VH-VL binders against Putative glutamine--fructose-6-phosphate aminotransferase [isomerizing]. Designs and how they scored, part 6

Target 1, 262 residues: Putative glutamine--fructose-6-phosphate aminotransferase [isomerizing], of Saccharomyces cerevisiae (a2p2r3)
Amino acid sequence: MCGIFGYCNFLIEKTRGEIIDTLIEGLQALEYKEYDSSGISIQGDELESLNIYKQTGKISSLKEEIDLYNLNKNLPFISHCGIAHTRRATHGGLRRANCHPHNSDPSNEFVVVHNGVITNFANLKALLMAKGYVFKSDTDTECIPKLYKHIYDTSIELGYNLDFHVLTNLVLKELEGSYGLLCTSSHFPDEVVAARKGSPLVIGVKGKTDMDVNFVEVEYLDQEEDYLKLNTQTKSSGNVLAAAPVKYNTCLRKSPPFVHNT

## First folded at step 23 (VH-VL)

Design Y2 (from Y1 with light chain G30S)
Fold by OpenDDE, fold request of step 24:
Structure Y2 (fold): chain C 262 residues (1-262), chain A 122 residues (1-122), chain B 107 residues (1-107)
Amino acid sequence: as target 1 above (262 residues)
Amino acid sequence: QVQLQESGPGLVKPSETLSLTCTVSGFSLSSYWVHWVRQAPGKGLEWLGVIYTSGKTRYNTPFTSRLTISVDTSKNQFSLKLSSVTAADTAVYYCAREYITTGQSDYYFDYWGQGTLVTVSS
Amino acid sequence: EIVLTQSPDFQSVTPKEKVTITCRASQSISNSLHWYQQKPDQSPKLLIKYASYSFSGIPSRFSGSGSGTDFTLTINSLEAEDAATYYCHQSDSWPLTFGQGTKLEIK
């Protein structure tokens, strides 16, 4: 069992420290007694860079891990997408390498957190290894970001510049099993994709004023692109959008403009 | 070009403190972790400790009371101090760079210094 | 700590022969096993990372395999310049540890 959490600030300045704290708080809210590992991904110091921090143990261990790095916690971001994960080790042993997030390559072009099981993992891994991808974990999730990169690179070579959601759909078509998934990429700054098959997904939106929730786009695989109005629940602190289980794979996206404050 | 170079006294008396410096070039100190590893004559490799980009350190258990690793970022230098040395501390001492993916540690050593021999003798 | 045991401790081989060195971990370390080459009077050099991935600039005759507790370094066609001591290294758990080394001599 795993918990997935994403946090995005759009056109609201947040420091790296605030972002980290928010992600950690999110993980704490998801934390179950049996959870034994956690991790986050946030933007790095360089433009279009992503960092990953992960550790076995409780959330405190993750905090300690992050503190090993000399991070500028005061670095401001007008817009930013971070993702987080906590789990009890089921697939793969209790090792740091098996913790989420997982990456596509050493430069973290694609970063994924995942809840579920990829049943065709063995085949995907074999294919990706044959193409030179380095696997560091025993998890089925690790093939996902590598598959992103493979499809991305291939598309570029073929002269296609795909949107993140289109790329995601191509990835999802290759995945078998069940999943809740978040993905970020250095190729798509300030974007996050969320995908589900057989699991619920909840999106919360908070703003200073009443916001239109129509900025959230929902897609179903193998169907025409459509906007699905999600069920909304009004909370005191904002709106919660709930996506009910559907027969088809679902991808959600938000693509705000990239603004990085130095 | 990535370079690490160890330097220090080749001879130390028993009970004194062994002090070494690792000077690095070709990479940013803020981006990599540096480890110290030693090798006794004719023996294998022994991991001593690591210094993180935060300046925090982790030491191998046998050395926690005697070992201090530090960094001077202005000089691109790492320092190792080992106190209360005995003949058993005679070894070639290496500093080594840990290969780090963006924001992640892989805990293997991609580049090593040439090493410096330290002999503990009265 | 995790103990790495290499086999053999010493091997004398003829050029062009295939050489196999094994490393066994006291517990499972997945693929967190690395191989180094150390020539006489030189520092260790990284050969293989994570059991099977060659480091940049390493000749293709070097390869690694294995997972869990049993790992193998293979030199498919030994060259005279390959005379060295080879070490396995685990990065699965603290403290980081090395095998005792395998000394390879060329006849």
Scores: ipSAE 0.706, ipTM 0.856, lowest interface PAE 0.6, mean pLDDT 88
Fold by OpenDDE, look of step 23:
Formats: C-alpha cells, structure tokens, sequence
Structure Y2 (fold): chain C 262 residues (1-262), chain A 122 residues (1-122), chain B 107 residues (1-107)
C-alpha cells in the first residue's frame, strides 16, 4: 500500500523549508500503517531543476536523508510544485532505489510518484532499456517517468511542443493497470499533473477567501483521442507498447490557472 | 575536469594519528559527497567513510572510534584523520567522489584520486 | 555487512578470448552492484553501474549482467590493456563493500 501527496503553492511565497515540511506533514497524515519508505521531490535551486530525496524506514529517516544535503531551506518560491510518496514494499524489495519518487534520468526531467500497479511494466521496461534508459529500481513505476521523457523527446524531435496534460495523456495511453499518479517536470515548472485509474485521488484548493474555488478542469479520457501519432514508437521489435485504448477516470491539469492567491 | 588528489605524510609511527588531505577541483564541494577508501598492499578495497554536503559523516563500523572526516570548503579540501594507527593501517588511501545527480545519491564512485601510500612503521 | 565474493581470484587469458568474472552477494542487492577496473599502480575506474549499465567512455567489450545475488562481468575479445584487477561493489546497504577482486593477466 502506498500514499501519494502533492503540494503546490501558486503566487504565494513559501520557503523551501516550509514546502518540505508541508510535504512531510502530508505524508504523515496518510500514515495509518507502518510504511517502510518515503520520498519527496522538490524544485532545485534552478527553475528547471528537480531534486529527489528518498529513504527507507520511517518518515524520520527521510528527514535525516534530506538533512544530509546542505539545502538552503530559506530559499523562497512564489510558485512551486512538490510531490511526495510513502510506501509499504509490495513490488520490489525494501531498498532506497525502490522508493518513490522515480525519475526519467539523472537530471530528473520527469519525476513521478505512483500508487498502483503497472501491469505491462515489463514490456515498457524492455522497450525503454533498448532505447538506452537506465533502470535503478525493481519497481513497475520507474517506467513511467522514462516513458514521459521518451514521448517528450520524440515530440520535440517532431517539432511539437506539447502541453504537460497532453503529454500525460500520451503516457497514460501506454500504461496498463491501476494508478494514482503525480508527475512533475523540469520542462513544466510550477505544474503538476495528477491522474487516476482505479486508485483514489483527492484534490484540495485553498484560497485567501472562502470565495468560489474556481473549477479545476478534469479531463476524462474515455475515447481514443489521437493527440499525436508518434510514429517513432515503432512497435516493431515485438515489445509492443500495449496501445490498447485505456479508459482513464480522471486527469487533472493546471491550465487554466488555479485560483490566484493574490 | 574533475580531479581528486590525496596528500599525506607517507610514513606514520604506530599510535600516532594519520592525517590525509584530498584536494578536489572541477566540481563544487556543495554538490557532491566524498568517500575515503583504502587498499592494503596486495589486498582489496575497504570503504572507510563518507562526508556529506551538510558536513555530516558516516563511518564504517571498525573505524567509528578512530576516524574523522572533515571538509574545508575554503580550500576545496577534505581531510581524513585516523588515530592510534597500527601496521594494519598501512595502505594506499583514496578519496573518491560519489556520483550524485540532482539531489539523489547513487553510492558508486565515478572519480577517484590517485591514492597516497601511508606506511605505518616505527 | 554484505559480503561480495568474486570468482575466480585469478585468471590468465589469451588476447581476444572471452572472460567472465562472477560476483556473488551474501544477500539480495537487486541491481545495486558496480564494477571497477584497477590497473597496476592506478586508482580504480568505474566500468559498470547498476549491474548492466556501462559508464561513460567504457569500451563496448565490457558488459555486466545479473540481479539479486549473482552478477557477472564479461569482457568480450580481451585486449592487452585489460590486464587489471576487477572489483565488484555494492551500494545497497551500509557499509559499502567490495569484492576481494579478480586479477586478470593476459598471456
């Protein structure tokens, strides 16, 4: 069993330390059983940078892990998106590498936390490995951020500049199984995408005033919308990315902008 | 270019403290962890300890009472002190950089110093 | 601690031959195994990370495989310059540990 938590501040200044605390508190709030690992992803010092911190053990172990790094916790962020995860090991062993978040590459272009099971991960992994991706974990989840990167890079090569939600939809089309998923990317600063199929996901919005929380746009992927025919995903070498039309329960995107806490 | 260079006395008397310095260049001290590894003559590699960017350290169990690793950021230098040395501490000592990317550690060593031989003898 | 045991301790081979070195862990370490090459009077150099991924600049004749407890370093078509001692290294658990090394001599 896993828990995922995301926190976004938008046009409200928060320090790195406050963001970390919020993510950790979120994980603690999810904790009703003994989790054996946890992790977070937050923005690095640069806008196009994401850091990942994760560790086995209790939440305190994660805190200790973070403290190994000389982070400027007073660094302010006007807008920021962070994601967090806690798990009890079910898929893969209890090891740091199996902790979430998982990344696309050493630069953390895409970072994912995931609650669920990707049933076609073996095929995806084989495909991505053949393309040169380095896998560090035994988890099915690790395929997801790498798939993000693959589709992203391919789209760029083809001259497309896809929105994060469009990119996400393309990724989700390739995934089989169940999931609650959060993804952040250095390519999409101050954005987080949330998707669910089977697994529950709750979104909360807080504004300065009790006024009308503007509508959070939720996309339902019930039909095969051909957003982009990426021909380069040649299913040729027998490792067929299961392109089966998957019905998705919910996909959330930042656009249009969430309520301005001005 | 990433470079690590160990320096030390070469010879230390029994019961004294071995002091080594690792001077690094080509990368920021704030972004990487540095490990110390030693190799006795004709033997394998033994991990001694690590210093994190926070300045915190972790030591291998046999050395917890004798080993101190520190950093001087102003000089781009890491230091190793091993107290109460015996002949068993005769070895080539290496400092090595842990490959870390974007706040995530992998605990393998991508760059090593050339090593410095320390002989413990009366 | 996790004990890594390499096999063989020593091997003498002819150029262009295929060489296989094995590393066995005392417990499962998934893919958190790395391989280093150390030539005489030199520092170790990283060859393979995470059991099967070549480090940058490493010739294609070097490859790694394995998971769990059993790992293999393979050198296809051995070159004279490959004379060295090879070490496996685990990063799964503290303390970090190395295999005892495999010395490879070329005839």
Amino acid sequence: as target 1 above (262 residues)
Amino acid sequence: QVQLQESGPGLVKPSETLSLTCTVSGFSLSSYWVHWVRQAPGKGLEWLGVIYTSGKTRYNTPFTSRLTISVDTSKNQFSLKLSSVTAADTAVYYCAREYITTGQSDYYFDYWGQGTLVTVSS
Amino acid sequence: EIVLTQSPDFQSVTPKEKVTITCRASQSISNSLHWYQQKPDQSPKLLIKYASYSFSGIPSRFSGSGSGTDFTLTINSLEAEDAATYYCHQSDSWPLTFGQGTKLEIK
Scores: ipSAE 0.632, ipTM 0.821, lowest interface PAE 0.7, mean pLDDT 87
Fold by OpenDDE, last read:
Structure Y2 (fold): chain C 262 residues (1-262), chain A 122 residues (1-122), chain B 107 residues (1-107)
Amino acid sequence: as target 1 above (262 residues)
Amino acid sequence: QVQLQESGPGLVKPSETLSLTCTVSGFSLSSYWVHWVRQAPGKGLEWLGVIYTSGKTRYNTPFTSRLTISVDTSKNQFSLKLSSVTAADTAVYYCAREYITTGQSDYYFDYWGQGTLVTVSS
Amino acid sequence: EIVLTQSPDFQSVTPKEKVTITCRASQSISNSLHWYQQKPDQSPKLLIKYASYSFSGIPSRFSGSGSGTDFTLTINSLEAEDAATYYCHQSDSWPLTFGQGTKLEIK
């Protein structure tokens, strides 16, 4: 069993310390006695940089891990997206490397926390390893951020600038199994994508003012023809996995801030 | 270019404190974890300890009572002090950089100093 | 601590031959094993990270394999410049530990 937690502030200034505290508090709220690993991802000091902190043990161990780094906790962020994870080690042993979040590469271009099982992990891993990706963990989750990067890089090479949600949909089409996941990326600052298949996910929104709407838009992965075209073009180049049409449930996209014209 | 260079006395008397300094260039000690590793003559490598970017340290168990690692980021230097030395502490001492990505350490050493021989002799 | 045991301790090899060095861990370390080359009077140099990934600038004749407890470093065609002592290193748990080394001499 795993818990995933995301926290986003938009146009509300929060310090790094406040963000970390919020993520940790979220994890604590999810924590069970059996949990033995935890981790977070937050924005680094540089623009479009993501940091990952993770450790085995209790939440206190994660705090200790974070404190090993020279972090300016007073750094303010007008907008920020952070993700967090806590788990009991099941798939993969109790190792730091097996803790979430997982990254795509040493630059953390894509960072993922995941609750679920990717059943085609072995095949994905083999493919990604053949492409030069370095795997460090025993988890099935690790293929997800690497797959993000692979599809992203391929899309760029082909001259496409995909939206984060579109990119996510392409990734999800390649995944088999069940999942609740959050993904952040240096390529998509101040954005977080949430996706679920068979696992519950709860989204809460709090505004400074009364919101005009009391719902969050959820995108269902429809087999849109446009995605198929991208896949067919990539099939010819041998670089993109042929997406099996998997009925994927819901990708949640962060809607642009409602500019309330005052 | 990333460089590490050890410096200190080549000879230390028994029961005294061995002091070494590693000067780094091409990177910041505020961004990278750095380690001390030693090698006795004709022997293998022994990890001594690490100093983190926060200034916190972790030592190998046999050295917890005798070893102190410190950092001066303004000088791009970090140091080792090993107290109560014996002949068993005769070794080439290396400073090494741990490979680290943004916010995540990989716990292998990508760059090493040239090493400095320290002989403990009366 | 995790004990790494290398085999052999010493090997004399003719140029162009294939060389295999093994490293066994006292417990499973997944792929958290790294290989270093140390030439006489030089510092160790990283060859392989995480069991099978070559470090930048390392010749293709060097390769690593293995997972869990058993690992191998392979030199497909030995060159004279490969005379060195090779060390495995684990980063799975504290304290960090090294194998005892394998000295490779060329005839």
Scores: ipSAE 0.765, ipTM 0.882, lowest interface PAE 0.6, mean pLDDT 89

Design Y2 (from Y1 with light chain G30S)
Fold by OpenDDE, fold request of step 24:
Order: sequence, then C-alpha cells, then structure tokens
Structure Y2 (fold): chain C 262 residues (1-262), chain A 122 residues (1-122), chain B 107 residues (1-107)
Amino acid sequence: as target 1 above (262 residues)
Amino acid sequence: QVQLQESGPGLVKPSETLSLTCTVSGFSLSSYWVHWVRQAPGKGLEWLGVIYTSGKTRYNTPFTSRLTISVDTSKNQFSLKLSSVTAADTAVYYCAREYITTGQSDYYFDYWGQGTLVTVSS
Amino acid sequence: EIVLTQSPDFQSVTPKEKVTITCRASQSISNSLHWYQQKPDQSPKLLIKYASYSFSGIPSRFSGSGSGTDFTLTINSLEAEDAATYYCHQSDSWPLTFGQGTKLEIK
C-alpha cells in the first residue's frame, strides 16, 4: 500500500520551503505505521529542472535527506507543481532506489509517483533497456517515466510537439495493470498530470473566489481514439519500440461533482 | 576537465593529526558530494566518509571519533583531518566525487584524485 | 556492514582470453554493485555501474552481470592494458564497502 500526493500553486506565490512543507504535511496525513519510505519531486533552481528527494524510513528520514542538500528554501515560485509519495515496501525490497519518485534519466525529464501494479513491467523494462535506459530500482514504476521520455523523444524526432496530456495518454496505452499516478516534467513546466485505473484519486481545488464550476475535465482512454501508435515488438522481432505518427484528439468529460466540505 | 588532487604531508608521527586537502576543478561543487577513501599498501579500498553539499558529513563507524571532513567552497577545497594516527593509518588517501545532480545520489565514484601517500612513522 | 568477497584473488592470463571475476555479497544488494579498475600506481577507474551498465568511455569488452548476492565482471578478450586490480563496490547500505580486489596479470 502507498499514498501519492500532489500540490500545485498557480499564480499564488509560494517559497520552496513552503512547498516542501506542504508536500511533507500531505504525506504525513496519509501516513500510517506500516509506511517505510517516502519521497518528493519539486522544481529545481532552473525553470526547466526537477529535483527528486527520497529516502527509506519515516517522513523524518526524508526531511533529513533533503537537509543534506544546500537548498535555497526561500526561492519563490509564482506557479509550481510538486509530487510526493509514501509507501510500504511491497514490490521490490526496502531500499532507497525503490522509493518514489522515479525518473526517466539523470536529468529528471519525467518524474512519476505511482500507486498500483504494472503487470507488463518486465516486457517494458526489457524494451527500454534495449534502448539504453539505466534501471536502478526493482520497482515496476520505474518503466513509466522512461516510457514517457521514449515516447516524447520519438514524437520530437517525428516532428510532433505533443501536449502533456496527449503524451500521457500514449504512455497509459502501453501500461497494463492498475494505477494511480502523478507525473511532472521539465518539458512541461507548472503542469502535472494525474491518471487512475482502479486506484482512487482525489482532487482538491482552492481558489480566491468562488468556483464557476464544480467539476474538472477528465479524459477517458477506453475510447477508440487515434493516437501515435507504439508497437512493442516481442524478443523475436528485436525488442524495438516503434512509434507511428497518428493525429491525436483529446476527449474531455466532466468529472463527478466536487464534494464541498463546509 | 574534471580534476581532483590530494595534497598534504607525506609523513606524520604517531598520535599526531593527519591533515589532507583535496582541490577540485572542472565541475560545480553544488552537483557533487566528495568522499574520502584510503588504501593501505598492498591492500584494498576502505571508505572513510562523505561530505554533503550542505556541509554535513557522514563517517565510517571506525573513524567517527577521529575523522573530520570539511569544505572551503571559496577555494574549491575539501579537507580531511584524522587525529591520533597510528601505523595502521599508513595509506594512500583518495578523494572521489559522487554525482548528485537534481537531488539524487548515484552512490558510485566516477572520478578520483591521484591519491597521496601518508606514512605514519616515528 | 556488507562484506564483498571477490574470486579469484589473483589470475594470470594470456592476451585475447576471456576473464571472469566474481563478487559475492554477504546479503542481497539488488543491483547496487559497481566495478573499478586500478592499474599500478594509478587511482581507481569506474568500469561498470549498477551491476551491468558500462561507464562512459569503457571498451565494450568489459561487461557486468548479476543481481542480489552474486555478480560477475567479464573481459571478453583481454588486452595487455587490462593488467590491473579490479574491485567491486556496494552502495546499497552504509557503510560503503569494497571487495578485497582481484589482481589480473597478463603473460
């Protein structure tokens, strides 16, 4: 079992320290006795950079880990998206490398926190390793951000500049199993994507004024949509992930109404 | 070009303090942690400790009472002090860097200094 | 601490031969094992990271494999320049530890 938490401030200035505190407090609210690892991802000092901090143990261990770095906690952000994770080690051993978030590469182009199981992880991992990706963990989650990067790079090579939600849909089509996940990217500053299949996900929105609507727009993958088709070839065909350029449309539906806690 | 260079006295008397400096160039101090590793003559490698970008340190258990690692960022220099030395502390001492860009440590050493021999003798 | 035991301690081989060095951990370390090469009077050089990934600039004749407790460094076709002592290193748990080394001599 694990908990995922995302925090976004949009056009409301928050310091790095405040953002970190909020993410940690969110994790603490989710935490129970069995949790033994935690991590966060926040924006780095540069606009197109993401940092990851994670550690085994309790939330206090994560705080200690963060304090090993010389972070400017007073750095202000007008807009920012951070993601966080806490878990009991079930898939993979209790080790720092198995903690979330997971990244696509050393530059953290894509960062993911995940609650669930990717059942086709072994196949995805094999394909991605063949592409030169370095796996450091024993978790099924690690293939997700790497898959993001692969699809992103392929799309760019093909002359497409995909939106984050479109890219996400392409990734999700390749995933089998159950999941609640959050993803951030240096390619998409101040954005976070949330996706679920079988796992619950709650979204809270707070504004300065009354909201005009009591729902968010949600995309459903079960619709026959034209996507960039990635073909995963079996070992017999050389284990190559191939992408074919296809026009993509996003289908948005209304979410269930918000629950207002007065 | 990435460079790490150890320097210090080649000879130290028993019970005195061994003091070494590691001067680094060709990379940002904010992106790497620095470790100290030693190698006794004809022996293997022994990890001594690490200094983080925050200035905090972690030492190997046998050295917690005798070892101090510090940094002078203005000079791009890391220091090692080992007190109460004995003949067992005779070794080549290395500084090595660990990549920690974007908040993640790789926990391997991609570049090492050339090492400096320190002999403990009366 | 995690103890790494290498085998053999010493090996003498002829050029172009295949060489295999093993490293065994006292407990499972997943893939958190790295390999270094140290030539005489030189500092260690990183060869393999995380059991099987070659470091930048390392010749393709070097490869690593293994997971858990048993790891292997392989030199597929030995060159004269490969005469060195090889060390495994674990980064799974504190303190960081090294194997005792394997000295490779070329006839």
Scores: ipSAE 0.699, ipTM 0.851, lowest interface PAE 0.6, mean pLDDT 89
Fold by ESMFold2, last read:
Structure Y2 (fold): chain C 262 residues (1-262), chain A 122 residues (1-122), chain B 107 residues (1-107)
Amino acid sequence: as target 1 above (262 residues)
Amino acid sequence: QVQLQESGPGLVKPSETLSLTCTVSGFSLSSYWVHWVRQAPGKGLEWLGVIYTSGKTRYNTPFTSRLTISVDTSKNQFSLKLSSVTAADTAVYYCAREYITTGQSDYYFDYWGQGTLVTVSS
Amino acid sequence: EIVLTQSPDFQSVTPKEKVTITCRASQSISNSLHWYQQKPDQSPKLLIKYASYSFSGIPSRFSGSGSGTDFTLTINSLEAEDAATYYCHQSDSWPLTFGQGTKLEIK
């Protein structure tokens, strides 16, 4: 049994330490009492970079892993989208390579956490290996971020400038099976895409205590798939809080939203 | 350009402490981890330990009581001290850089120093 | 700890021949197995990572295969410069361990 969790702070300044704490607390709030593995992905020191931290065992082992890197936990983010994953403990050998998140490449251009089964992963893996992608794990999930990068790179070579949701739709068309997934990318900073097919997905929104209404517009990008993109900005003329797009140095302070999956 | 260079005394007496330095350049000490590996003459490779950017260390089990690895970031220098040496500690000592990507650790070594021979002899 | 056993310990080979070196792990390590080349009086150099993926700048005559417990390094059409000792290395479990080495000589 796996759990995925996403956390977005929208126009509300949070430090890296606070973001990490929130992601870890989100994992601890999932049903599981024992953990087989856990992991997170957050933005790195560079504006467009992503970092992955993952480890087998208890959540405390993940915290110990993160501490090895001596991160600047005071680094502030006005808006940030992070993702996390945990798996209930099972008996048998555990490999750190099989922990989520999984990446597309050494630069973490695309990072994915996933619950479910990708039934055509053997075919996708064979295709991606032929294209030069390095697989480090035994998991079906690893094909997803690599497929993201393959389609993204191909689109760039052909002269297209795809939005993240368009790219995601193309990726999902190639996947067979069931899934709940979250994807972040260095190419689409401060964005997260959530998609589900046969797995539950819950979205929570939290506003400041001095406002009576909290609202975030949600776009369903494919009626055949139960997935959505969290929009970081939507213009509003009322007392309803709006998410603002966070593109290249433009931010407004808002209450943080989050995404939860079981 | 990435460079690692080991240095230290070539001869150490039994029961004394072996002390080595690895001077590095061409990469950020905050983003990479350095390991120590040794090779007895005519023998294979033996991993000794690693120091993380946090200052925490991990040592191979036989060495946990004798081995100290440290770093001086102001000098770009890693140090190895091995106490109570015997003839079995005669080896070429290498420092090696872990091949690493953003926030991940793969635990294989992409760059190695030239090595320095240390002989333990009475 | 995981023991890596290489075969053969030594092989005398002629140029242009295909050479196969094996590495057997004492338990499954999936594909967390890496290969290094050490020429005489030199430090090791990374050849293959994760069983089958060539490191940057490695000649195409070097290839790796295997998963689980049985791994193979293959040199297709051996060249004189390939005379060296080859080591497998596992990164699956602590402590990190190496095979005992396979020495290739040109005859």
Scores: ipSAE 0.584, ipTM 0.785, lowest interface PAE 1.5, mean pLDDT 80
Fold by OpenDDE, fold request of step 24:
Structure Y2 (fold): chain C 262 residues (1-262), chain A 122 residues (1-122), chain B 107 residues (1-107)
Amino acid sequence: as target 1 above (262 residues)
Amino acid sequence: QVQLQESGPGLVKPSETLSLTCTVSGFSLSSYWVHWVRQAPGKGLEWLGVIYTSGKTRYNTPFTSRLTISVDTSKNQFSLKLSSVTAADTAVYYCAREYITTGQSDYYFDYWGQGTLVTVSS
Amino acid sequence: EIVLTQSPDFQSVTPKEKVTITCRASQSISNSLHWYQQKPDQSPKLLIKYASYSFSGIPSRFSGSGSGTDFTLTINSLEAEDAATYYCHQSDSWPLTFGQGTKLEIK
């Protein structure tokens, strides 16, 4: 059993410390007594960098892990996307390396948290290992961020600059099994992709105004991409929108994509 | 060029404190953890402890009461203090670095110092 | 702690021969095993990381394999310069531990 959590702030300043706290609080809210590992990914000190912190044990162990690093917790972010994960060890066993998030490479170009099972993991792993990717875990999840990078790099080599959502779709086409996943990338700052196949996802939005939320893209099967009108949901006090179930793949970003006038 | 260099007294008396310094150059301290490993003459390698970028430390269990690792970032120096030494503490002492890329540790040592021999003898 | 046991402790080999060193862990460590080479009067040098990945600058004749509890370092064609003691190292659990070492001598 696993829980995944994402937190994004767009055009609202949050400190690194606040972001970490929010992610951790989110994990705590998801935490069952059986959970024995957790991790987060947040933006690093450099532009377009991502950090990963993870540890076995309780959430307190994750906090301790984070505190091993000399992080500037007062660093402000106007926009930021972080992802988090907690789990009970099943696939791969209880070890730090098996904790989520998982990365594509040492520079964390792609970072993924995942709930589910990738059934074609062995084949993907073999392929990616042959290409020089270093696997550190026993989890089926680890192939996902590496696959992201592989497809991304290939696309770039071919002269394509893909949108994060498009890239995600290409990745998902190669994955077999069931999944709920969140992905962040240094190549796509201030964006997070949520994808699901057989696992439920929920998106909650809080805004200062009652304006329509146009930074959530939703991909529908056999339909063009559209924006989720989250404002159609019952509003609670303080402009907190009710959490909406996500049926399809979603991409959250601080701004709408450039409508390529085809 | 990456360099780690251990220094300290080559001889320490029993019951005294062994003090060593590891001076590093050619890399940023913020991107690495530093470990201490020792090797008794003709024996294998024994991990002693690690100091994190936060200045926190973790010690191997046998040394928790006797070992202190610290850092002086202004000097690019790491220190090891081992108290109440005995003949069993005679060894070559190494400092080694661990790369902590983007918040993740690999827990292997890519570069080692040359080591410094410390003999505990009356 | 995780105990790493290497085999053999000592081996005398002829140049150009294939050499195999084994490291067994007391419990599963997945692929969190690393190999070091230590030549006489030198510090250890990283050869292989995470069981099978060669470190930068390491000759192709060195390779690693294994997972779980059983690991192998292979030198496909031994060179004279490969005379050294080899150590396995686990990073799966605290405390970090090393094998007892395998000394390779060249005839």
Scores: ipSAE 0.717, ipTM 0.864, lowest interface PAE 0.6, mean pLDDT 88

